VHH binders against Leucine-rich colipase-like protein 1 (LRCOL1). Designs and how they scored, part 3

Target 1, 137 residues: Leucine-rich colipase-like protein 1 (LRCOL1), of Homo sapiens (Human) (a6ncl2)
Amino acid sequence: GYGPQKKLNLSHKGIGEPCRRHEECQSNCCTINSLAPHTLCTPKTIFLQCLPWRKPNGYRCSHDSECQSSCCVRNNSPQELCTPQSVFLQCVPWRKPNGDFCSSHQECHSQCCIQLREYSPFRCIPRTGILAQCLPL

## First folded at step 24 (VHH; from j1 with Y101W W107L)

Design o1
Fold by OpenDDE, look of step 26:
Structure o1 (fold): chain B 137 residues (1-137), chain A 124 residues (1-124)
Amino acid sequence: as target 1 above (137 residues)
Amino acid sequence: QVQLQESGGGLVQPGGSLRLSCAASGFTFSSHEMSWVRQAPGEGREWVSSITSYGDETYYADSVKGRFTIARDNVKNTLYLLMDSLKSDDTAVYYCARDHWDSSGYLTEMFDVWGQGTQVTVSS
């Protein structure tokens, strides 16, 4: 007697349905799909990758991976934001212009943070000379 | 008239705390970066701390980092220096100074306005 193979219709969840595991979804992709911390069945990319939703440009971020642009940097703001990348726009942290307070050379666009006088604060200073040295005046 | 007036100095034991105040008048306080500078007896002037116009960033000399806190109240036009864990080496006249902004990027004159100073003496 051929017993009816009960095809366990594993009712996979459709796109947009709440999920906990990838296997729950027809897409085999369960990830965050918005700013809300909810995991939903999400379509895979054209490369069959299951990627979490990433923040668009202008949104606050903590890591590059959070951003659609894969670039999370401070840009003219005290807050790190998802920033667009292009041939002309590299994912580089904003650096302080000359004259701004600084605590390290890396903070300055000039890569030169120095104390000009003993009683003066550290400031971003342009590099001088043919060798572009970071020297106090 | 543009003026800065320090207060809050005094005699304190090592490990003690003081709060200095600098009252600003005659200018838009919130538009200027402010700094504390000290001068110990027989020594040159030493930068202590600076704060941005809105107080969003603070900077400290290594000698005071972790012990001193610069703050400002733009409503009260007052600059503060909270000094904790005071050491004998902190003994100095403390000045508040208004930072001069040079648009040229050449900081030739860092401070354009100074207070009269307040004496801080740390001694057992």
Scores: ipSAE 0.229, ipTM 0.666, lowest interface PAE 1.2, mean pLDDT 85
Fold by ESMFold2, look of step 24:
Structure o1 (fold): chain B 137 residues (1-137), chain A 124 residues (1-124)
Amino acid sequence: as target 1 above (137 residues)
Amino acid sequence: QVQLQESGGGLVQPGGSLRLSCAASGFTFSSHEMSWVRQAPGEGREWVSSITSYGDETYYADSVKGRFTIARDNVKNTLYLLMDSLKSDDTAVYYCARDHWDSSGYLTEMFDVWGQGTQVTVSS
């Protein structure tokens, strides 16, 4: 519900003006309308919805909500990218199979990225033994 | 007949640069992942860098990140290590090695072919 601690702003900003709340805008729509991260007073859609512009697949992102796919994940890149969801609407990154080089546990399907010897590279290995935690030899 | 031959080592001052080469023969070089491994006097061997068979991914030990660059030329069957901003702690024999992996990984040898090594000495 509406809180008595919040005072309504009587001014109505035009399209393209900076805003923080929908009610500041003549359009009653304060949202992201481009790649720029700040919110602006924006026209509603033809269905009268106040929807943010969303990035296509392959664009850099920080949050799932930035993407048309609603999926912002890291797949073998230094940054997360907007990525298609799976058939079951899962936003889960593909992970490397056992034997691939890796830099972190999270890159691996096994969730185990370890250096087996001081002279070997880090690789994805199967989880083994009684403990679920990955440990180097 | 499988052979790896390193070259390009030498004496440099701190902050200097060297380019190591590793000539491969007797096998299909482009089908294998490759690594550089080093051994300082009186120490065990230490992983330095690795590169995938196509060269599309490269990996580095924390001690050399940002200073060393691994590269390969699959036409010339040659592996490279470009070393910049060298420090005294980089003094070692540097070996080129052919990576080996199977489904178990942790129960088999990590490298099945080694070069003879090339000495890198960083001295003030």
Scores: ipSAE 0.514, ipTM 0.858, lowest interface PAE 1.4, mean pLDDT 80
Fold by ESMFold2, look of step 26:
Order: C-alpha cells, then sequence, then structure tokens
Structure o1 (fold): chain B 137 residues (1-137), chain A 124 residues (1-124)
C-alpha cells in the first residue's frame, strides 16, 4: 500500500470521529471526551489544551484516574463514586446535592429524596419544616 | 428554536416491544437531563423514566422497571425509550421532556420543554 507519507496526511477527521492519534483530527486533539471507552476527535480547551474528559464528583468510577478529583471511593454508596479532594489531598465523602436524581434518602446530602409531583422524577430536595416528608411520620 | 420531537409510537400486542425516539434541536442536548412522561386517556401525567446528561445514571418508575430502558445518544442529540413486555396499562401518549430544576420546586415547573407526544396503544 502507500508508504509513510500517506500516514502523515491524516488530519481530516472532524469532531466526534474515532481516532488513535492527535494528528488524525482537524483539531489535533484525540482524547476521551465522554463515558465511552474509546478516543474521539475533540475540541481543545479555550487555552488550546488537549485534555481528556474526566468524571465530575458523584459519577460512578472504578479507578481514581477516571475522576476530575482523582478520588474514586466508596462512601455511603453501594458502588465507588468520584468524590472531592481536600486541601490535604484526602478524598472527601460525596453525597448528592439538591436537585440531583436519586432513589433513596441516603444518597442525598439533605437525606431527603422525594417526588414533588406525580409526573416528576425523584430528586434530592432541601428539608423544610413546612413540608418535611423525610421525617418519621 | 428549542424543539423536542417524538416518534416510534403505534399499536402493539400485549407482550410486544416498541422503541420511542425523541430528536432534540436548538439547544446543547448533552448538558441537560431528560425524562419520559406519559398520560393515559382520562388520567394525569405520570413520570416514566429519567436519564442524566451524560447517561451514566438512569431512573425508572416502579411500574416500568425491568421492562423499559431509557438511553441517549449525545452525538445524534436523540433520547430513546426501549419498551419491552408491553401491557394494556402502558397505553398512553408518551412525551419526552427536558428537565428543569431549581431550589424553589414547590411553585415552579419541573420541565421547561416538552415534545408533542407519540401515541402508544397496547391492544389485543
Amino acid sequence: as target 1 above (137 residues)
Amino acid sequence: QVQLQESGGGLVQPGGSLRLSCAASGFTFSSHEMSWVRQAPGEGREWVSSITSYGDETYYADSVKGRFTIARDNVKNTLYLLMDSLKSDDTAVYYCARDHWDSSGYLTEMFDVWGQGTQVTVSS
């Protein structure tokens, strides 16, 4: 087949196309940009860096390197999650903030996971004295 | 113009399967949580399923858990609902909706964009 010169002219792939090397992409950036296990041609940051996407806090993980925080730990969860890292580089326990989808009270920082309307999903919601459905009785 | 457009509804026998699609346009689809909501004839709207913006978490109403699968394709800007083992109780208009949340959820809308709906009818 064609020699090495043909391989040097691969910068034709657009954003979202599968790639193995930066040079294959018009963006010159071939990296992980989602939960998908393979690399895709990806836009560089506004500072012209080609950075891999990493999971925000609260996302399921298997290894510290998947997380923006470099913390993949099992706290009060059945599976490991990305958690914040303290000033002393210690992984901090993660609980879902208000507004996140949930399936149990324990997942939420507020300890309150309810469905506000019959047509809405369950979400972590602030506990209020006015309507405290997360209290006993 | 922000739009959601459902398709894939129809008539199916009990125990059958359908795949619903929802094409999104006019906004950054991958930045938004999405839900399916249904409304049976003469009934109020009922939450069916929700999915996070990256698709890493999915949630289901007890009535559909184990039978329905929500999915999204953030490259194609499309939300899906794969419906298996359909029952007559699943007969409804199915809407895709873009979730909207703020801390004042007592008085505000839970969804800020709705599709037009697609009819699913499960009959003998």
Scores: ipSAE 0.471, ipTM 0.840, lowest interface PAE 1.7, mean pLDDT 81
Fold by OpenDDE, look of step 24:
Structure o1 (fold): chain B 137 residues (1-137), chain A 124 residues (1-124)
Amino acid sequence: as target 1 above (137 residues)
Amino acid sequence: QVQLQESGGGLVQPGGSLRLSCAASGFTFSSHEMSWVRQAPGEGREWVSSITSYGDETYYADSVKGRFTIARDNVKNTLYLLMDSLKSDDTAVYYCARDHWDSSGYLTEMFDVWGQGTQVTVSS
């Protein structure tokens, strides 16, 4: 089965097939999700499902700074929903004003940036939606 | 000291039920997503189930969906796995795992803390 243990793979996985690591995919673009620890690789697009996160006390956040993660999304409610780093995210990536990828929250218009894989550029998501399509590198 | 300790494993007949527990200590349990991972003999580790910090969402592998239920008690710092309708293929060492959390708030590794595991054997 699939899981955290790495296995040797001599052939690249096809588009849409689950991978255990980046090297198994043709695009070397795989999202890591501990809640659904299947690495999905696509050449251009990837679907993530963002889950809201709450304050340590269990309540919803009203501001990014109140959450353990500084990545919060505003949905139809007035409350902001913070996205933890290990949660399954469905986000729309946002780039710098010049079209480049962000390396941190501060570089993007959105203060919610996700890292699809280790040492990869961050994908910032807009605050207006938690359901979005992420674009890989 | 950060620690996870599983319990509740044992021998059960096919169709039987077990409840696994994982006691967490040394960290803020409610701040971490938690998962169960199993390893059958001669096989690699297989993800089984995950739960969000406050239990808002649960996720399951297709192989256990509808049969297993993950739960947590953040007051007791305990993670649970309710296993119903057990099959021979469920035989494995079951591990409790903490989702990785770094101070930067960005994902690096999936899991950073593991328990010692508890043996589950399903046999007639």
Scores: ipSAE 0.000, ipTM 0.293, lowest interface PAE 11.6, mean pLDDT 67

## First folded at step 26 (VHH)

Design e11 (from o1 with L107W)
Fold by OpenDDE, last read:
Structure e11 (fold): chain B 137 residues (1-137), chain A 124 residues (1-124)
Amino acid sequence: as target 1 above (137 residues)
Amino acid sequence: QVQLQESGGGLVQPGGSLRLSCAASGFTFSSHEMSWVRQAPGEGREWVSSITSYGDETYYADSVKGRFTIARDNVKNTLYLLMDSLKSDDTAVYYCARDHWDSSGYWTEMFDVWGQGTQVTVSS
């Protein structure tokens, strides 16, 4: 006699409950929900996407995908942090302001690193003129 | 009084090493970027190295890169220049200087305080 297969009513876990697989959740979404490496039943997006939690701005990151902003860039510190994208939705790394020491043009926000005097260090200098030339003032 | 005083210069053979020190007084040392500048006989002053206020970044002239190391001790109010693999061309008076950045854009004065300098002579 085939005993009644107890349909294991896989009680679907609610939002916020620990999970290992998507099917455990009523939302059918089991993902990282915080800085802690814990997977929890998470609601899907309005587009029915199951997305992992992403780090807010200011948190240490290694990849753009870790950030809510989709932008992980080096800032003034040697650390990469989640950073808001520009108004044009560009992920732009922090660059040195005018006056800071520099070794290359790319380090400067102005894209201009110049030694103004032979006895002075290289510094980020604003570009001048209509053509925004990198010239010593 | 704001003052910088260099020391540690001397005569050394090619390939030798020296450590220069610059003692700072009369100002908050940790709030200022610092530099080393040298002047060889008959030549103009040449930038050697710079260091940020907290020592997190260092910069070197191409002529000394890989051989010289700039460092600072903000507790001791002292700037250092470690010079390795010295060459005859390194012979100069070495000056410690406090960096001055004029945000006004005139860029007239790169340094506002200088030491008296210390002589470094590299000769066989």
Scores: ipSAE 0.746, ipTM 0.938, lowest interface PAE 0.5, mean pLDDT 89
Fold by ESMFold2, look of step 26:
Structure e11 (fold): chain B 137 residues (1-137), chain A 124 residues (1-124)
Amino acid sequence: as target 1 above (137 residues)
Amino acid sequence: QVQLQESGGGLVQPGGSLRLSCAASGFTFSSHEMSWVRQAPGEGREWVSSITSYGDETYYADSVKGRFTIARDNVKNTLYLLMDSLKSDDTAVYYCARDHWDSSGYWTEMFDVWGQGTQVTVSS
C-alpha cells in the first residue's frame, strides 16, 4: 500500500493513525482500540460515542466497564477478572451464605460480615431493621 | 463426654515460638469448625483464629496475622496453633473452642465446648 504518510499540520487524522487528542482525528475520537499500547484515531459507535476497546472474559480488570461482558468480579480467582454474566443477565459475584466465616462485607450474600462478640470470629449474618443495614443482632 | 484439652503452653522469650495442641474427644471432630480464643490477665476473651471443618480456610485476628498458624489433623482429632514471633502482648491463657453457629435464627451462640486453657507467657 502507501508508505508512511506523515502530514505536518494535519488537523483530521484518519482511522488507525496515532494520536494524543480527540481533535487530531477526523472521527474526533482518539482512544485505545486494541491491545496495542498507543491510542489511535478510532471510529465512534453508531450512537456517536468514543468508546475504548473492551476486554474479553479472563482479562484482569478493575471496573465493570472495562469488560465486554460488563462484569468485572472476583469469583474463584485471586484477582478480579472479566467474567460472563449469569443466565439471568446479572453480574453478581458468588457470595457466602449466612453463618460462613468471612473477612469482608463483600464476601457475604447478606453483605454483612461482623464480629458479634470480641471472642467470636467474623461471620456472615443477616441484616436487621426496616432498612437492610449491617448491624449486630 | 465431649472434651477439649489444650497443651503446649509455657514460658518463652520474645521472638520465640510455641506450638499449642488441642485434643478433641467425644464428638465427630471433622464435622466442626474450631477456634482459638485467648484471655490476658485482667482482660476479656479475645478471638485469635478459626478454621473450617476440612481445614480449607483459616482466619486470624489482625493482632496475630502473619505470626500465628492454625491447623487441624482430622485423623488424630487434634487442633493446632503454631505461634511464631511471640510478643509480650501474646501472654494469655489460650483456649480451644468448638464453634457453634445457630442457623435456626439465634445468631448469638458462638461456642458450645471449651477446653480448660493453657498458659502462654512471653517474657525476657
Scores: ipSAE 0.502, ipTM 0.855, lowest interface PAE 1.5, mean pLDDT 79
Fold by ESMFold2, fold request of step 28:
Order: structure tokens, then sequence, then C-alpha cells
Structure e11 (fold): chain B 137 residues (1-137), chain A 124 residues (1-124)
């Protein structure tokens, strides 16, 4: 019989414009593009896939699928955080890389959390010297 | 032009409270870690507090833990420092600063943008 009436709209929205459907976008890709929960017209990947933005490492999560790493794990925190998978593609408790803010040595992959200057915050830094000492850079 | 501008300083009695604000312009505020740093008369600069770009982690110097709260509003591009239970030792010029850390190198600058500062004076 008679099918539902279709709107006669041509794709016109550029990257970054708000959308509800893929078809509204010149890119034909309407997905979450940031931490904000609303959808925007977004470029497809080099493989022409329309993929939603996912949280980077260190962000709060409840489920693996929220994370770029596909890994939502509880570390030394009461809450789960997006975490890199190990070389064996497993979700393993993660320690912070060099350069991240920290409160204790054990939070850091380097096991070294120091304040480089009195006016600087504490950050994870590499251990130095033959004895692998925790020293300012 | 990249700018940071502090406000909200003033004279307050011991035990009092203040709220400092830092308006950011000329850059993508939500992409940067931010810090408060203070300088007491005749002394060097001292780190006070830092916050991650999305505001999910906060860090404090031991001298201010439990009394100060750092926060940010990434919609309004504003950094805040809520200061409670103020002491005479908190008297200083307070600076808002944009953190900088390059994971690839030694001897990187810790902060690449500073505000002008706002005076906080705690006096009976």
Amino acid sequence: as target 1 above (137 residues)
Amino acid sequence: QVQLQESGGGLVQPGGSLRLSCAASGFTFSSHEMSWVRQAPGEGREWVSSITSYGDETYYADSVKGRFTIARDNVKNTLYLLMDSLKSDDTAVYYCARDHWDSSGYWTEMFDVWGQGTQVTVSS
C-alpha cells in the first residue's frame, strides 16, 4: 500500500553542526564527537567508518565500551577509569605515564612522583641514574 | 591573544572565606590542565593546586588540603579557587597558570601562560 511520507531533505550540515541522523550531514556521519553527550556531524575514519567518540585514558567509566582503549578498570581509585590494555590485550590496572599529575610514587608507572620546582605540581617523572633514583630532571 | 585574568582577592579576617576566579581567553580552555600558584611577600612562588583538563582529578599542596577547593567551568572558560578557613600564612598574590608538560623532553616549561595575580590578605 501507501508507505510513510519521506521528507525531501538533502544533506547540508558540515562538520561540527548538531544532528539527529546521519543523513543530515554531508559526511553522512552523526555521532558523539566529544565528552558532551550530544551528537554532531563528524568525519568518518580513513576506512569510511562512522565511529562515536570514546573517552581517553584516565576518564571515569562504567563499561569497557565507553573507552577508546575498550578497557574500564578499577586501579587505586574507588572508581573505574579508562585504561590502556596490556601488550597481551588484557585490561590490567594501569599506572600513570610520565607527565601526569600524581600524589604518590606508586601511582606512577615510573614509581616516581616528585615536585620539580616549588611552584610546580607533583608529576610522574622517569627515574634517573644507574641506581634508578627518583630525582628531579 | 592568550590571556588569564584573576579576580576575587581582597582583605579577609582569619577563618574567613574567599572565592577566586580566573577568566581564560584566546585558547581552548577545556584542553589544558590549570594550576593556582601563590607568592607571599619576600618569598618565592609556591604551588597551591592543580586540576586536570576535564576536572576529574584535583591536587593540593599539603599546606592547603582540606581548606581550598579548585574547580573549573569549561563552558564559561573559568578556573576557580574556593578558599576556606583562611590563615595569616595564606596572605599572598595568587596566580592562575596554564600548565605545560611535554612527555618527550627534559627541561620543559612548567607553565606557559600566567595571569597578573590577585592579592589575598588575611589580617585580624
Scores: ipSAE 0.444, ipTM 0.837, lowest interface PAE 1.8, mean pLDDT 81
Fold by OpenDDE, fold request of step 28:
Structure e11 (fold): chain B 137 residues (1-137), chain A 124 residues (1-124)
Amino acid sequence: as target 1 above (137 residues)
Amino acid sequence: QVQLQESGGGLVQPGGSLRLSCAASGFTFSSHEMSWVRQAPGEGREWVSSITSYGDETYYADSVKGRFTIARDNVKNTLYLLMDSLKSDDTAVYYCARDHWDSSGYWTEMFDVWGQGTQVTVSS
């Protein structure tokens, strides 16, 4: 039985060297290494995956896949940024703290947007009581 | 002295437009959220609109949404209210107010500075 001839992939390039194809690299992984459009020979993950560099938290993003956190969401700014996932590994958008203007409950971290007085704007208000009710104080 | 002074009120026909201005002095205008509040004859004060310190966010009462636009010029220390498609129900004294939020535990929202107001009358 002719065993599959291990094509000695004469990959000559080491980690950190510029590459165009995976086969050029000894690691068999040629990916984007940084914000720079250059592809470099990169090590594979522990799971032998060839993954591109991902943006750390705080960097501008357009897609979740760009972020190390796998979470690209709007924060307090109109910009989408790589954001850490919640404790529950959920990608949640930034929510307004108490005291900020709001137009809906969903905008507030408290999930409570209330007009305290008829002459006042709506603001994010902490929920009160044992039942965490969204009620004006 | 901390002061707010409204201007631009007047008589307008239904469907007309007005531009209110509020000149701020005596404080760092750009550091404060600002609001417009109105009071119709025989009625209580009603919130109209609010704007963040840098003008990046604006908020409106449902009664004026889509018709009014709040804006600010932090270089000129001026708050504006553009009022379009005015209705008779918009007749009121319009006040500009500096927002104050007390988070010390009572979570009380208030205005700590008020203008004298400007009269807006919408009538045929």
Scores: ipSAE 0.739, ipTM 0.936, lowest interface PAE 0.5, mean pLDDT 88
Fold by ESMFold2, last read:
Order: structure tokens, then sequence, then C-alpha cells
Structure e11 (fold): chain B 137 residues (1-137), chain A 124 residues (1-124)
């Protein structure tokens, strides 16, 4: 047991003051209420819930729980971003449309990154044939 | 009057460097993807590098990756290829070309405008 000498702060702190526990706040709510990761005394919702602020889409994240979408996804980058869930509540990375330059199959929505001729660049192309194979047109 | 004109080729020693330029005229350069393509003696044409219309993405053939740099200046309407660590295998005529993408998707390899080419020769 080591710690600083600590003044007792039962229900004393107002909105916006730093906190560690709900009980330190007049609101009885100590949570994240902005982009800063620090916990602050925060108003409860109209339903008396003490809810953390969560990041909109496009913000940098480390965990799904930081995001309103509940999706923190890497998309060909070391940087993870909050991204919308799919219709099936899946965290799916965005992929390039047909016609975009590419370096790998996985970058493309079609899953096909092909050099059609020796003198052409690699591009995302539509899958071809009944089997939807990744073959040259 | 759509034109592409390459310059900057010449004779260089192995390990040397060159900068190729391609002056574009007669079209809105900043709205088009651009590529460099080369042709060695007796060989077919080989893709070298491509750049998006605003220059935010660049792509390279494996044979030149790490040695060549594509760039563009949309104010001067000029495409560049900066070639470092040149090898004898890089000896070729270098063409700049305007990329073409059609709505069907299967013509993505086409270039609709080509320059005359500039000779690069890497030799002792």
Amino acid sequence: as target 1 above (137 residues)
Amino acid sequence: QVQLQESGGGLVQPGGSLRLSCAASGFTFSSHEMSWVRQAPGEGREWVSSITSYGDETYYADSVKGRFTIARDNVKNTLYLLMDSLKSDDTAVYYCARDHWDSSGYWTEMFDVWGQGTQVTVSS
C-alpha cells in the first residue's frame, strides 16, 4: 500500500472536473465525455445512465469499444479507424472499387488485382465467368 | 492537339541517375492518371510506373521498385520519372502514356495517348 495523502471528495466535484470514481462527482458519473481519453465528471443521460462518449466514424481507435459503430478496423494501414458496421453487424474493411490501382487482391472489393497486359498497371477488375474467378479478361 | 513529349533520356553509367520529363498539352492533365512504359530492344512494352490524377498514390513494377520514383506537377502539366541505381537491364525507350478506363472495366490496360519516347541507355 503506497499512495498520496488523499482528501476525501465524496460527491464534491462538478461537471468537467477530473475523476477516477463515480462517487467523486455530484453527478455520480465519471466517464469519458470527449475525444480526450481522460475521465471527467459528466452529466447522466435523460434516462439516468452514465454512458461514455464514443468516437464517430473516421476517428483513430485502438478497440471496437471506442467507436459508436463498435467497429475499429485496419484498412491497409497501421492506423485503425472507427468504421460503420455492415448490414449484418460485421466489421468489414473498405475495399477499392473496380478501376482503382492496386497492389494485392485483398485491396479490391472484387478480390481481383490484375495486370491485364505486360504494359498495363495493376487494377481492381471485375471477377469473370460463371465461377466468378479472378482471371484476365 | 493532345500531345505528350518525353525528354531527359541519354547515355548513363551503371549506378547512375536520370530524370525523365513528359510535357503534356491539349488536355486537362490534372484529371488523368498517367503511366511510364518502356520497351527494350527486341522486346514488347513493359509497364514501369503509374500515378493517380492528383499524385496521391504511386505504383511500380517489381523490377524498378525502390529505384524509380514517379511524380507529377499539375501546375506545369509535367510527368516525371526519377531513375536511380540504373542497371543495363533498364536500357529501353521510355514512353509516357495517358491511362484510359472505360465503363465496362475490361479495357483498363488501354492507353489512349502515347508520347514519342525517349531513349535511355545504361552502359559502361
Scores: ipSAE 0.429, ipTM 0.831, lowest interface PAE 1.7, mean pLDDT 79
Fold by ESMFold2, fold request of step 28:
Structure e11 (fold): chain B 137 residues (1-137), chain A 124 residues (1-124)
Amino acid sequence: as target 1 above (137 residues)
Amino acid sequence: QVQLQESGGGLVQPGGSLRLSCAASGFTFSSHEMSWVRQAPGEGREWVSSITSYGDETYYADSVKGRFTIARDNVKNTLYLLMDSLKSDDTAVYYCARDHWDSSGYWTEMFDVWGQGTQVTVSS
């Protein structure tokens, strides 16, 4: 049901105070300004823009929007990380080189993750060697 | 001489546990990926598990996932296989092996050093 809502004074909060709307802040800018997930009153840029802080490359992420690069992909690591965009503004993941252990074809640059012998582990294998086509796992 | 020596095998009942060890000598253990391979009576060798040189990634055959754990101690130059919830299909000689990956494009031998093996027998 309905309960009393705290009365909000216009533009009273200083830098670093928690907020939900821009107008709560003296800066008129309420956005993410650190790794903490909550919005805080933040200074505008020199161009008077209220821009959110985003994670640099190499930080752990779950969504593209968390990253300065707008790319949250797995690049030769066990977890998703903020990664540079390609020159074509695409989030193309950096894939495992030949010889790395793998669990699926798409993990590999070659698109081939196979077990060459019953006694060998699965590894990324080149397509152009003795394997003209990639066998399924 | 480059050597791998397994130990810790034995007879266990279904549902039991064993810890296999593999002592490595004569080479820089911490610079090599390592694997466990097993051979059941009358069958060929079967890959069980692999671990990266620093131990940060581990891989398992579907038949042992969730029951076996591979680990390494790069200070003691020892590879381990912790085997839980053992069943009769796990009966085999277990070998530790040093992975060899030749980037020159001639992948005919995947392991260049093998241990002598240790017998694991799971029976009622």
Scores: ipSAE 0.438, ipTM 0.831, lowest interface PAE 1.7, mean pLDDT 80
Fold by OpenDDE, fold request of step 28:
Structure e11 (fold): chain B 137 residues (1-137), chain A 124 residues (1-124)
Amino acid sequence: as target 1 above (137 residues)
Amino acid sequence: QVQLQESGGGLVQPGGSLRLSCAASGFTFSSHEMSWVRQAPGEGREWVSSITSYGDETYYADSVKGRFTIARDNVKNTLYLLMDSLKSDDTAVYYCARDHWDSSGYWTEMFDVWGQGTQVTVSS
């Protein structure tokens, strides 16, 4: 009796990697992401269902289901963002890390949103000096 | 080769509208934040607008807020600037630029790729 030929799953792409076909992914799931018309390798459930790619923290959202964290929370702006989930499954407010675009100090984890050059956008910048000043170097 | 090329500039009357385009090539466009920067005659470069990699967030200088709209099409590898209610003070060469953030230093270049620019002239 010809035993079931173990189809060598030659799929090498991990979750979040770009794909064209399901077979390219280790999960055997290549689905369109929610942010752009690109296909990415996504998780597969125990029921062999492909899950959609979910947005990481800091991305705009409308529903919890859009976020990897399952947390879509309104920040100080009219916008809702994907936020981290605590170990207690609580959604915590998210603030932008250093380097991200910003419009106000309150958006930044550093509480410092500045324009370093006249031709550059505003970004979250770490506070400097002993007094933790929000000033360009 | 990594390249940006602006188009759509021209002469327009005050109160008029223009749409600028920036064609990107040689890199994964959807992986980069993009910006518009302008330079008026005899003045320094001025930031105009920025957009995140997927276009989920947009940012504007106060001078253009409410009049200009930045957008992108990641399928077409194109950045756009919709300019409405144009003023004489908007006369400049407009550049598209790829944002580059280096956490190692504050004095590093904020952009690593520039287009050649497109001239926008607002005059009666």
Scores: ipSAE 0.714, ipTM 0.933, lowest interface PAE 0.5, mean pLDDT 85

